# Ledger of designs, part 20: VHH binders against Type II restriction enzyme MwoI (mwoIR)

Target 1, 363 residues: Type II restriction enzyme MwoI (mwoIR), of Methanothermobacter wolfeii (Methanobacterium wolfei) (o59646)
Amino acid sequence: MKNPKFTENQKEIEKEEFEFLQKLNFIIKESLELFNTNLKNSMKFINYITLPIIMASIESKSFNPFSEIIEKHIAFILNSKMNSLGYKFLPLGYSSDLTYENDNSIIHIDIKTANLENPSDFKDTVPLGINQSSYPGVLDCKIRGKNIKADCKKIKVYPNIPTTYNNKLTITNALLFIYPDYKEIIDEIREDYIAIRELISINLKDILTPIEGSLEEFLNYKPSNEKKRLEPILDNIVRGYFIHDKLRHEFSENVEKDLEEFEKKIIGIAKKLKEREIKPVAILSISIPNGELAPHYDDEIVSGKSWGSSFRYHYKKSGNSVFKGLDNKASRAVFLHINKEYLPVLKKYFDPITVYELTEKRL
Key: E = the ipSAE of ESMFold2; O = the ipSAE of OpenDDE; V2 = 0.75 times the mean of E and O plus 0.25 times the DockQ between their complexes.

## First folded at step 7 (VHH; framework vhh_nb_b201)

Design p04 (from n01 with S27F Y101T E108Y; at its last look DockQ between E and O 0.01; V2 from the best seeds 0.00; counts 0 for: pae E 24.1 > 2, unsure alone 63.7 < 65, placed apart)
Fold by OpenDDE, look of step 7:
Structure p04 (fold): chain B 363 residues (1-363), chain A 123 residues (1-123)
Amino acid sequence: as target 1 above (363 residues)
Amino acid sequence: QVQLQESGGGLVQAGGSLRLSCAASGFTFDDYAMGWYRQAPGKEREFVATIWSGGSTYYADSVKGRFTISRDNAKNTVYLQMNSLKPEDTAVYYCAKDTLTGSGSYFYYFDYWGQGTQVTVSS
């Protein structure tokens, strides 16, 4: 079926989306040095946050130790710049990470961080939460590739964000920061941490002041989600010892020696982290289509892994997704910044690479 | 050097009309969105209207239906036709250039401003 022609209204929507992309490009380019400088301020305290980082990385998943720091700094910088440019901050809460208001639109910006080693987070598609788009996704009858029901019809998943706010157009953008892999640093200490947890576990009864029958009951309690109660307790002990210095005399000499060795390792990891340059490999802006543009982008917004609660924008499904209603056919997904040192690596995932300067350039 | 020069302001009675002009020079006029802002005494500068390089227009709610922004690229001039003027429209009106090339509907940040032209609407 011939894709319906764009209405004039739809064309205007895309013009506004494109215009915001240009503004965002300007802001990001102007702020590139700020990202680096501000992160240094956080890094001076890396010694104090290394252990929490390790604790958070217990799951053998791709983990960027700086992700939270980066996200906060990005938010701070964007807020500052947007404000200076006359955008009004809107704390809507239920929607995207950042929301702004101008005279004609409500703008949603979702900040996303990805590791270069995890292409599933950025290659060809971007995952979207229910609060990160105004465009309904097409939900397939398949969960993880398996048919739920025979002959089920595709359904639309409607997101939390409306297409308009009091006649102001909703504009949504995913701002993706790709960073180098720091996994090797964390992986080095993760196993040691696990060992420490185990060590503490074995000695837990000796370490903890006898609490009335409640501790054993607590340990034996099995929550419905299969999470073990022991782990939070162990983590608590770890915090008490390494962060608060409250439990140092509660351990046997042998255990204490092991804990001291681990402390030295933490310090070493902190040093390694501090020596790393925290710069983005690339910054990718993805203009998410407004829902009023349906059905023009139906094939690009589909169900994610989480049935009914998430979807993905396939910005490269049929080549680079473009503003279909604009004459210039500008890309909806563009690099606002690339570190040239990583260009060869990026080309493995992106072909071509579209960089938005004053105009789009294909690399 | 970028220059913006407003003209056409003056004293008008309520219900009257004025047409403001802004002559632009020093940049590729056709590539930029142009806009009008106004500032009343003791108030903050507020958005009035903008026109994209492609011709699309946007207006503040307070002036919708009464004001019309237009441009003549051959003359490097942007216009503001103001009809049905009210005392509340009294302000210094400023011509503005968008910082970025392109469609430009939003004038929250300007790199250049005119000197402004006074519009006074008497009751």
Scores: ipSAE 0.000, ipTM 0.198, lowest interface PAE 17.1, mean pLDDT 82
Fold by ESMFold2, look of step 7:
Structure p04 (fold): chain B 363 residues (1-363), chain A 123 residues (1-123)
Amino acid sequence: as target 1 above (363 residues)
Amino acid sequence: QVQLQESGGGLVQAGGSLRLSCAASGFTFDDYAMGWYRQAPGKEREFVATIWSGGSTYYADSVKGRFTISRDNAKNTVYLQMNSLKPEDTAVYYCAKDTLTGSGSYFYYFDYWGQGTQVTVSS
């Protein structure tokens, strides 16, 4: 059978998934102001992390300084609210960010953040690892656009999460947070930090306590990967100067002048990061189909970036991303929050936009 | 007890000048950065200026060239000289003390605030 009918069991699974999605949507929607308040309160401490953010930006071209902070704040909110609804936290989840249980269900929630400038991470899709769903993943027969074998079909991949466990239904959800790009703010100071590392590198002998022979050999030694040998040392000296005051009196007047000028730039970056606010551009809540619902969602499952260990759920592909076994055809993907400043950009990527309220509405 | 007492606010016409003062007590004044913030009705508190222990200064772009922060360590006092005032400068101005110590240290959090002084710029 190519498109079999939903069984009664599959319809009951979708009813349970829909009911949980409603509970999750309510929790997050109710908690948006607390989430925003916690983010704002955390910005009181942006000064303590601005230099570490700048240092990290040198090593990574792709950078969102707030991904982990967002995940921590959402985990805190969910842990508090899920308990009040009778769900108990399970710390030994199946590699999901958050795992809960009640009498009938085991809940897996994955928190995902996406950069607005990289639409392949959020536009009508959510990336998933095989440890983040009970639905079979897929591999294309292609590698880099070429078929491995002529007439090859898509290959199904076993998920790491069972469809049921201990007579409890597995329910899997994703919360997708789209955030603004921070590249322009960080790029403003990246080259200045590189210059500071070079300045300190030139003056290492003046900073380090001399060690007969060994210091000269250490400074002149050039292993095949020179950057790895010196970069941790240079970064540590920068920490000593700016964060801990340990080196303030160890530099010449000219060097200290340059370091103080860079400190002013750090302050400016911290202010810009604080003023950007880290409120999401949009928040999407997504119910990921249980694996027992196969094959009904196969046309919405595509191969992911990590061949063999990831796939994507296209929740808007073909316009048929609903609870297919329910008569109401409720959406499996719903916007919980839209920052109106970004609405023109969001309408470029999403049309229509389905928003959670008492009833679903098109924007 | 850390105490910060602002003074010098008032009503002034656009283009005028005011000097704010902040008398500080209850801590080793010389060791800390001091700052000024302001809050217009219904708005979030915004940064105005900072002066570090070593005398380096930093200003918000909106006030750069018009405002000057200074400190007198002998009197435990910080000042904000405000020139060329504009109606958008109308706000309650708060003196603030950094929570961290040291000259040239990383000073981006102000934990103690004064009661504020009202600045109103007309026309």
Scores: ipSAE 0.000, ipTM 0.093, lowest interface PAE 24.1, mean pLDDT 75
ESMFold2 (binder alone), look of step 7: mean pLDDT 80; pTM 0.818

Design p05 (from n01 with S27F T50L Y58R Y101T; at its last look DockQ between E and O 0.02; V2 from the best seeds 0.00; counts 0 for: pae E 17.7 > 2, placed apart)
Fold by ESMFold2, look of step 7:
Structure p05 (fold): chain B 363 residues (1-363), chain A 123 residues (1-123)
Amino acid sequence: as target 1 above (363 residues)
Amino acid sequence: QVQLQESGGGLVQAGGSLRLSCAASGFTFDDYAMGWYRQAPGKEREFVALIWSGGSTRYADSVKGRFTISRDNAKNTVYLQMNSLKPEDTAVYYCAKDTLTGSGSYFEYFDYWGQGTQVTVSS
């Protein structure tokens, strides 16, 4: 017999994981209208955050400009609702940002966002940091594309958090928000932003006077493990000019004209983002197996791209995500929200789709 | 592998009765909720009735008091007794397998539906 049986303790762990999943699903599903209202209120201020969104988008190909806004609103909902279920907020600096406790458990919830056009971020799998699971991941000891292999049976990817804290069970969950792609809107301005940064860089001598040495030497200095001084200086000048109306008229007329044209583009992008559908395409709720359930999920929790410092949970590797110790009757991954207009696209990525619905009390 | 075969449809006068059957195979019938859905011409498929593995039932408002869903676990069969039929009940009726029983409401988007059985209620 190749697979050991679930022990009674392991079955009790899965019962507690399932019970918490139900509570979390209830909170989020009940709060969707509040989330939508709060998100709309944040969009009233999109003009003030558009430049930071553009600046951040240079760093990430799959950037969702609203991801931090979405994450913060969900965190607010969770922080305000978990107390009503008997959980107290318990931030641990080395663990997930959303950590809670009650008498019997320590809860870790991670909020993740994914771009619908990048299915590797959400399709049948979820990436996990070392503080987002208690289940040791299987380590791949082959080097991709090479004839180099090691026997690593003695080691795994070990997470930062334990399977229990003293006598309290560790429970880990992920909330995955799948959102539309905003790449076309942001791409319209990326090249212009790069050009404006270069224009400011070339003309820095109009506003920066070196005292000793050349300006080039100063700007190209790179402190250990940091960016060249030029980069934070450019970012500061961009903020000063476009957000604070500083440094106006310190450049030549041609430079000022180009800066004004870019300012018009910032305003145009803010309008496009405000008009775009910003509600999630889907919300997926995932119960991540506790490490005491080893080895039952070893084929599903494996090392990630960072090899020894991250892993992935392939929640549908076996065709359907389940609580294996509960006779495969309950799903560990369930949709809390599906935008109906995207259901055909989602069915291409997910088969089957398991959805949680609220049930009204009878009076 | 999952097979659902509806039967018992037909033509009936308004106010009449009809009983639909759904024979199921290819899965452990006792473990799953079973349901009936219907689709009238030009309309989307709509929920009619559901029976959980433990025997609890749920009905659409439009059929409450007139329709009764039941199951026979020994025969792997789900029934829909339809009484006091109205012309508005005219539709193709589909048997469906659900994937979850327990707290809360879960369902799967599967193509585990029968071919359907036509029910026509004449005025």
Scores: ipSAE 0.000, ipTM 0.134, lowest interface PAE 17.7, mean pLDDT 78
Fold by OpenDDE, look of step 7:
Order: structure tokens, then C-alpha cells, then sequence
Structure p05 (fold): chain B 363 residues (1-363), chain A 123 residues (1-123)
């Protein structure tokens, strides 16, 4: 079927999307130093958050210990800059991370963070929640890539974000920050943490007694979802001991020695984390097509990993996705910043790399 | 490359008038808002006037009613007619280009500047 011609309205939509991309580029370029240095304030307190970071990274996977901090800083910086440019902040909720208003549009910015060593988060596609797009997706009847039912047909899923707000055009952008992986640091202490949990578990009955009921009953209680209750309890003890300086007298001398050793390790890890330079490897902007551009981007909006709950925008399905209705056919996905040191690594995942400076450059 | 060249500055007596011009090149002039800024010695650069691509205008309170910004798209030129000049208007005046085109711009952020033209108003 001959791809339908873009209507004049659709062209205008893409024009607005492209203009916002340019704005975003400008904002990011002006804020590059802030992205690199603003985290220093948070790092002053790294000693206090190291253990929580460890606790949050129990699963052996690629993990950036600074991800949450980074996300908050990014949001802060963007908000400040957007305001300075006259964008009005809209606390809409149930939408993207940040929402703004100008005279003609409602802008949604979804902040994404990824580790360089985890390409599934950024390579070729970007995952979108149902609240991160106005474009209806064609979703397969799949869960994690597996068919739910035999003969299940693809369905069209409509996202939370409308294509327009009171005649203002919806513009959605995924702003992806790629950072180095700090997994090696976390992995080092993770194993020790697990050991500490085990150690505490052996001694748990000697350490804690429920205020009401028996400890045995408490431990044996399973919620309807059969979630293990032991780990959260152990984590509680860990927090009591290391964060609140409680429960120290409850442990035997031998156990106490081990806990003290672990404390030293935590401090060591904090130091290692603090010494790391936290800079983005790259910043990628992905302009998500407005839903009114359908069906022009139907082939690029596909099912997420979960049926009916998420989308994936394939910004590199057949080459780099472009603003199809614009004459210059600028890329919808562009690097706003690249640390040149990582260019060789990035080239493994991106070919070509489109960088948006004053003009788009393919590297 | 974007180029902005100011002209028309000079010495004028209080109460007098000047017309500044800014010749623009290197971009699609019609699509961008244009503006004027000024910087007096020892002071920060301040907003003077803005004209949008559609012709709408905005002025600083200090110049409102005295200055008029206009544009000639055929000539890729933006103008600042300055009437009833005061000594306080003495500054280097800079032409500026808006960062974005069309509706995507708030028309208040500029990314390119000219070299400036000196305006001196004597008492």
C-alpha cells in the first residue's frame, strides 16, 4: 500500500516536533557542565547512601549506583532551563517525567538513563510506557517475547497521552542519558552483603522478637503473593545496625566482628564510588511521533515486552528514523552530546551516529 | 553561518532620534524572531525589543512608547527606531537572532548576536 502522503497538518506537526528538538539541543548544550558537576553535591553524602545502593542492587545485573541521583539532577536541570526559556511547568501527572506548556504545544519529556554496557536499553529502540507517547502502538500478544495465546492478533493500544490538549499539540521526547557501568564496584560488595544477610539470618531469633506474636509465626507468614519475608526482615536488621546504630549489642562477639568488617567495606566502596567521574557517555534525544502522524510511523511503533502495557519505538528499524514529512528529513533520534572518548564504543551500537549541533552530522 | 551586522549608531542629543539596522544572513530570516539588546558600561546586557516572525512585538518597559522595532523580510533586516532618546539609553546595541523558528520558540532566547553599534546620547 502506497504510504499515504503527509497532510499539511501532519507536516506542521513534525515541524513543531523538530523545533522542539532544536530547543532541547540548545538546552542540553548549555547545560553540559551542569550534568557533569552538579552531582558533586550529592556525592558529599555518598557515605550515607552507599548501603542503600547496595541493598537496591541485590540482583546481579548491570547497575549504575548513581542512576536515581542522576535522574533527579537531570530533571532539576531541565526544569530550570525550560523555565528560563519561558516554558511553563505543568504538573499533569500520569504522563512523562516532565511536562511543559507553551502557546502552541504541551511538551512531554521522558528522562531515560542507561548503562553503556546494557545496550538493550538504548540500542535501536527505546522503551516507552503507556504514559510516554501519544502514538497508538500496534502490539503483539506477547509477554516477554512469548505468545500469550495461540492465534492472538495484534491490537492497537492507545496511550495515556492525547495527541492534543485543548488544541495544543502534544510533543513527546525521550531524552536518554547513557552512563558508564559501575557494576564492578557494586558486585564487589554485593557478595559480601549477601553473606552478611546470611550471617544475620542465622542469628535472627536471637536478635529480634516481634512486639506481638511469635517470631516463628512472623517468619512463616507468607503473603498471598508468596513473597519471601526473610529478606526484607534481614534488610531491616541491616538498616538498624548500620544506618541507625542500633542492635549492635544484640550480636555475639564473633558476629559483631564480621559486621564491623563489612562496615569497613561499605566505607571503602563509598570512597571508590566518590572517586569515579560521573559524566554522561552520551545524550540521545528521540522525538516520539505524535499520534496524529499515524499511520506514517506504524512500522516503528511496536509492542513492548509486555502485552498492552508498553511500546517500543524503533528509531533505527530501517536506518535512522527521520521526520518523514519534513523536506530535510532530519533524524528523530540524534545525539545531543557525545563524550568523544567513548565514540569507538558507541560505534559498536550506533552506525552511523547522528549528532545534532547546529546541523545534523553523521559520524 | 549566521551573521548579524548592526549599523546606524552614533552620537545624538537628548530628545533626538536614531534608527538602527541589522542586516542578517546565513539563515531563513523570515522564520525567526529578531531582537535588540543593549549593554551600557559596567552594566549587564538588557533586553530592548523583540519582533516575532509574524510581526508581533515586545518592548522593555524602559523603552516602551519611544522605541519601535520592525523588520523587512525582503531585505533580511531588522530595525530599531529610537525616539526621544535619553542619556540613559547610551549603550552598545546588539542585534540578536532567536534560537528557534515558528511556534516552537518563546521568542525570548537568542543564540546569535551581532558585534554591536554604539549609541551615545548626550545631555
Amino acid sequence: as target 1 above (363 residues)
Amino acid sequence: QVQLQESGGGLVQAGGSLRLSCAASGFTFDDYAMGWYRQAPGKEREFVALIWSGGSTRYADSVKGRFTISRDNAKNTVYLQMNSLKPEDTAVYYCAKDTLTGSGSYFEYFDYWGQGTQVTVSS
Scores: ipSAE 0.000, ipTM 0.199, lowest interface PAE 17.5, mean pLDDT 83
ESMFold2 (binder alone), look of step 7: mean pLDDT 82; pTM 0.829

Design p06 (from n01 with S27F Y101T F107W; at its last look DockQ between E and O 0.00; V2 from the best seeds 0.00; counts 0 for: pae O 16.3 > 2, placed apart)
Fold by OpenDDE, look of step 7:
Structure p06 (fold): chain B 363 residues (1-363), chain A 123 residues (1-123)
Amino acid sequence: as target 1 above (363 residues)
Amino acid sequence: QVQLQESGGGLVQAGGSLRLSCAASGFTFDDYAMGWYRQAPGKEREFVATIWSGGSTYYADSVKGRFTISRDNAKNTVYLQMNSLKPEDTAVYYCAKDTLTGSGSYWEYFDYWGQGTQVTVSS
């Protein structure tokens, strides 16, 4: 079926989306140095956050130790710049990471961070939550690729974000920051941490004075359907020892020696992290189509891994997705910044690379 | 080269009206937001109004409801209709071009200015 012609209204929507992209490009380019400077300020305290980072990374998943810091700084910088450009901050809470208002639109910006070594987070598609788009996704009746029901038809899932707010157009943008993977640094000490947890576990009876009943009873107590209390308790002891210095005399001499060695390792890891340059490999802006543009982008917004709660915008499904209603056929997904040092690596994932400077340039 | 030329200023009694015009050249007019600023003697230049490429308008609180900014893309001209003028509106009014294309630019990012036109409101 011939894709329906864009209505004049739909063209205007895309025009607004594109115009915002231009503004966003300017903001990001102007703020590149600010990202670096602010991150450096945070990094002066890396010694104090290294252990929490390690603790958070226990799950063998792709982990960027700086992701939270980066996200906060990005938000801070964007807020400042957007305000200076006349955008009013809207704390809507239920929607995207950042929401702004101008005279004509409500703007949603979702900040996303990805590791270069994890292309599933950025290559060809971007995952969207139900609160990150106004476009209804065409979703299969599948969960994690498995059919829920036989002969299940595709359905539209409507997101939390409306297409308009009081006659103001909704504009949604995913702002993706790709960083190098620092996982290897964390992986060096993760195993040691696990060993420390085990060590503490063995000595738990000596360290932990039960408040109620026996230690075993305490450990077996499960409020609701929660997992075993052991790991959180161990982590608590770790915090008490390394962060608060409250438990240093509770361990045997042999155990204490092991803990001291681990402390030295933590310091070493902190040093390694501090020596790393924290700069984005690339910044990708993805203009998510407004829902009023349906059905023009139905084939690009499809089911993700979680049926009904998430979908993906396939911005490269048939090549780079473009503003279909605009004459210039500008890309909806563009690089606002690229570290040229990583260009060869990026080309493995993106071909071509579309960079938005003053105009779109294909690299 | 970008050129902005203001006109329409003059002397008017309180409660009166004036319409300012700004003729623009040297750039793709339709792509840029346009704005008006004013500067009273001894005061800093202040934002008055802006109209974006998409037609959205924004006004300073002090002029809201009294002033209307509009544009004619065919003529590359931006206008400021000033009604219910007050002595406090006395200033040199400047036309300004947005630094960036598209909508969403605010008063901090205007880069080109005209020579200005004097508006005097007598009590």
Scores: ipSAE 0.000, ipTM 0.195, lowest interface PAE 16.3, mean pLDDT 83
Fold by ESMFold2, look of step 7:
Structure p06 (fold): chain B 363 residues (1-363), chain A 123 residues (1-123)
Amino acid sequence: as target 1 above (363 residues)
Amino acid sequence: QVQLQESGGGLVQAGGSLRLSCAASGFTFDDYAMGWYRQAPGKEREFVATIWSGGSTYYADSVKGRFTISRDNAKNTVYLQMNSLKPEDTAVYYCAKDTLTGSGSYWEYFDYWGQGTQVTVSS
């Protein structure tokens, strides 16, 4: 196949993408102190949120208790700073959560998280939803161990985001936050939480006395054929007891002693979480190619596992992540932050590491 | 100064029984959960059983129904009764004071672990 040249329009698109990337990088890099201050302030409340985090981790199997806290603080920074660059918040229901516009462009920014122990989520690649790119992806088809990509090449994964909105250029970016692994800390308390639910379940007669029928019949009553579950009522009692100070002294002395010990364990976990490094291991800023740049990135933007509902941008597949149409060889993916404690681990995953520096005062 | 001393390990035939003891000192024993953990050669240390200060117990699935944890607050001692022993129960068994239990940062808190007692189950 021929290697087409960048058109003048495509070069202009890459110029605009590069200029926005530099603006975004400046905002985030300049705001790291504010981010750290905001995060530290949230951690003053860790004792109040530790039990809710543990309870949510059982339902979702989450191993990253701080990811939403971090994402919200970064979103606040962006919402606060984009106006100073001439961008107005433009929420669209089907797009990335952080959407902005000015006279020339509509900007989509997605905040993504990855666990340091799962490099497939961050090493040389970034996952994309259909509302997070304007570039069609190659549909990757496999059946019975045979490669059938040739049969699928006429069909691309088409995203929801157009390449332009009424002649305003679509620009898409990802901010990828790499986190420490918190699995050890969360696993430490998860089994204890399950044990406390069992303790409460065994002792329900102290606080629930059905007038007619058995306690089991009462707890499982439902006017449907679906199996009944006890866990929601046990979780409610846990919230009542530990968060709201209800039902205290309604259990026997021995049960109360065990509940108080679990309360001490929650406090201990909260202390351990507070003392653990809660800042991202690294922050990676990525400019995602606009769909009008086809076919120049076709080999790098490929369908994800969900056959047409997502894709991946392999920003290092052909070497470094560069704006292929720009002479300056600028990187489309740069680190904005590296936690020095984790630099040896990061060097195992990235070689080289491209870092953004604040250079507006340098010549 | 927290001190934990395990005893009662040894060699036993499969299907047999063994009773481990752990004498504790240097803290208010009655106020803390106590636990048993084990480590087989080439494997990570794993949870076996916990007894809470109020007497409630919790067991790993692999030992539930076969092992019984108990405590004697008058003697500051926690016990592990091991019945129906299997060769896969072969390990060094550790007593632990439970403030930071389970997975997570096991090694950072080894000061609250005993020296361990070897249990070997022959087929």
Scores: ipSAE 0.000, ipTM 0.330, lowest interface PAE 15.1, mean pLDDT 78
ESMFold2 (binder alone), look of step 7: mean pLDDT 81; pTM 0.816

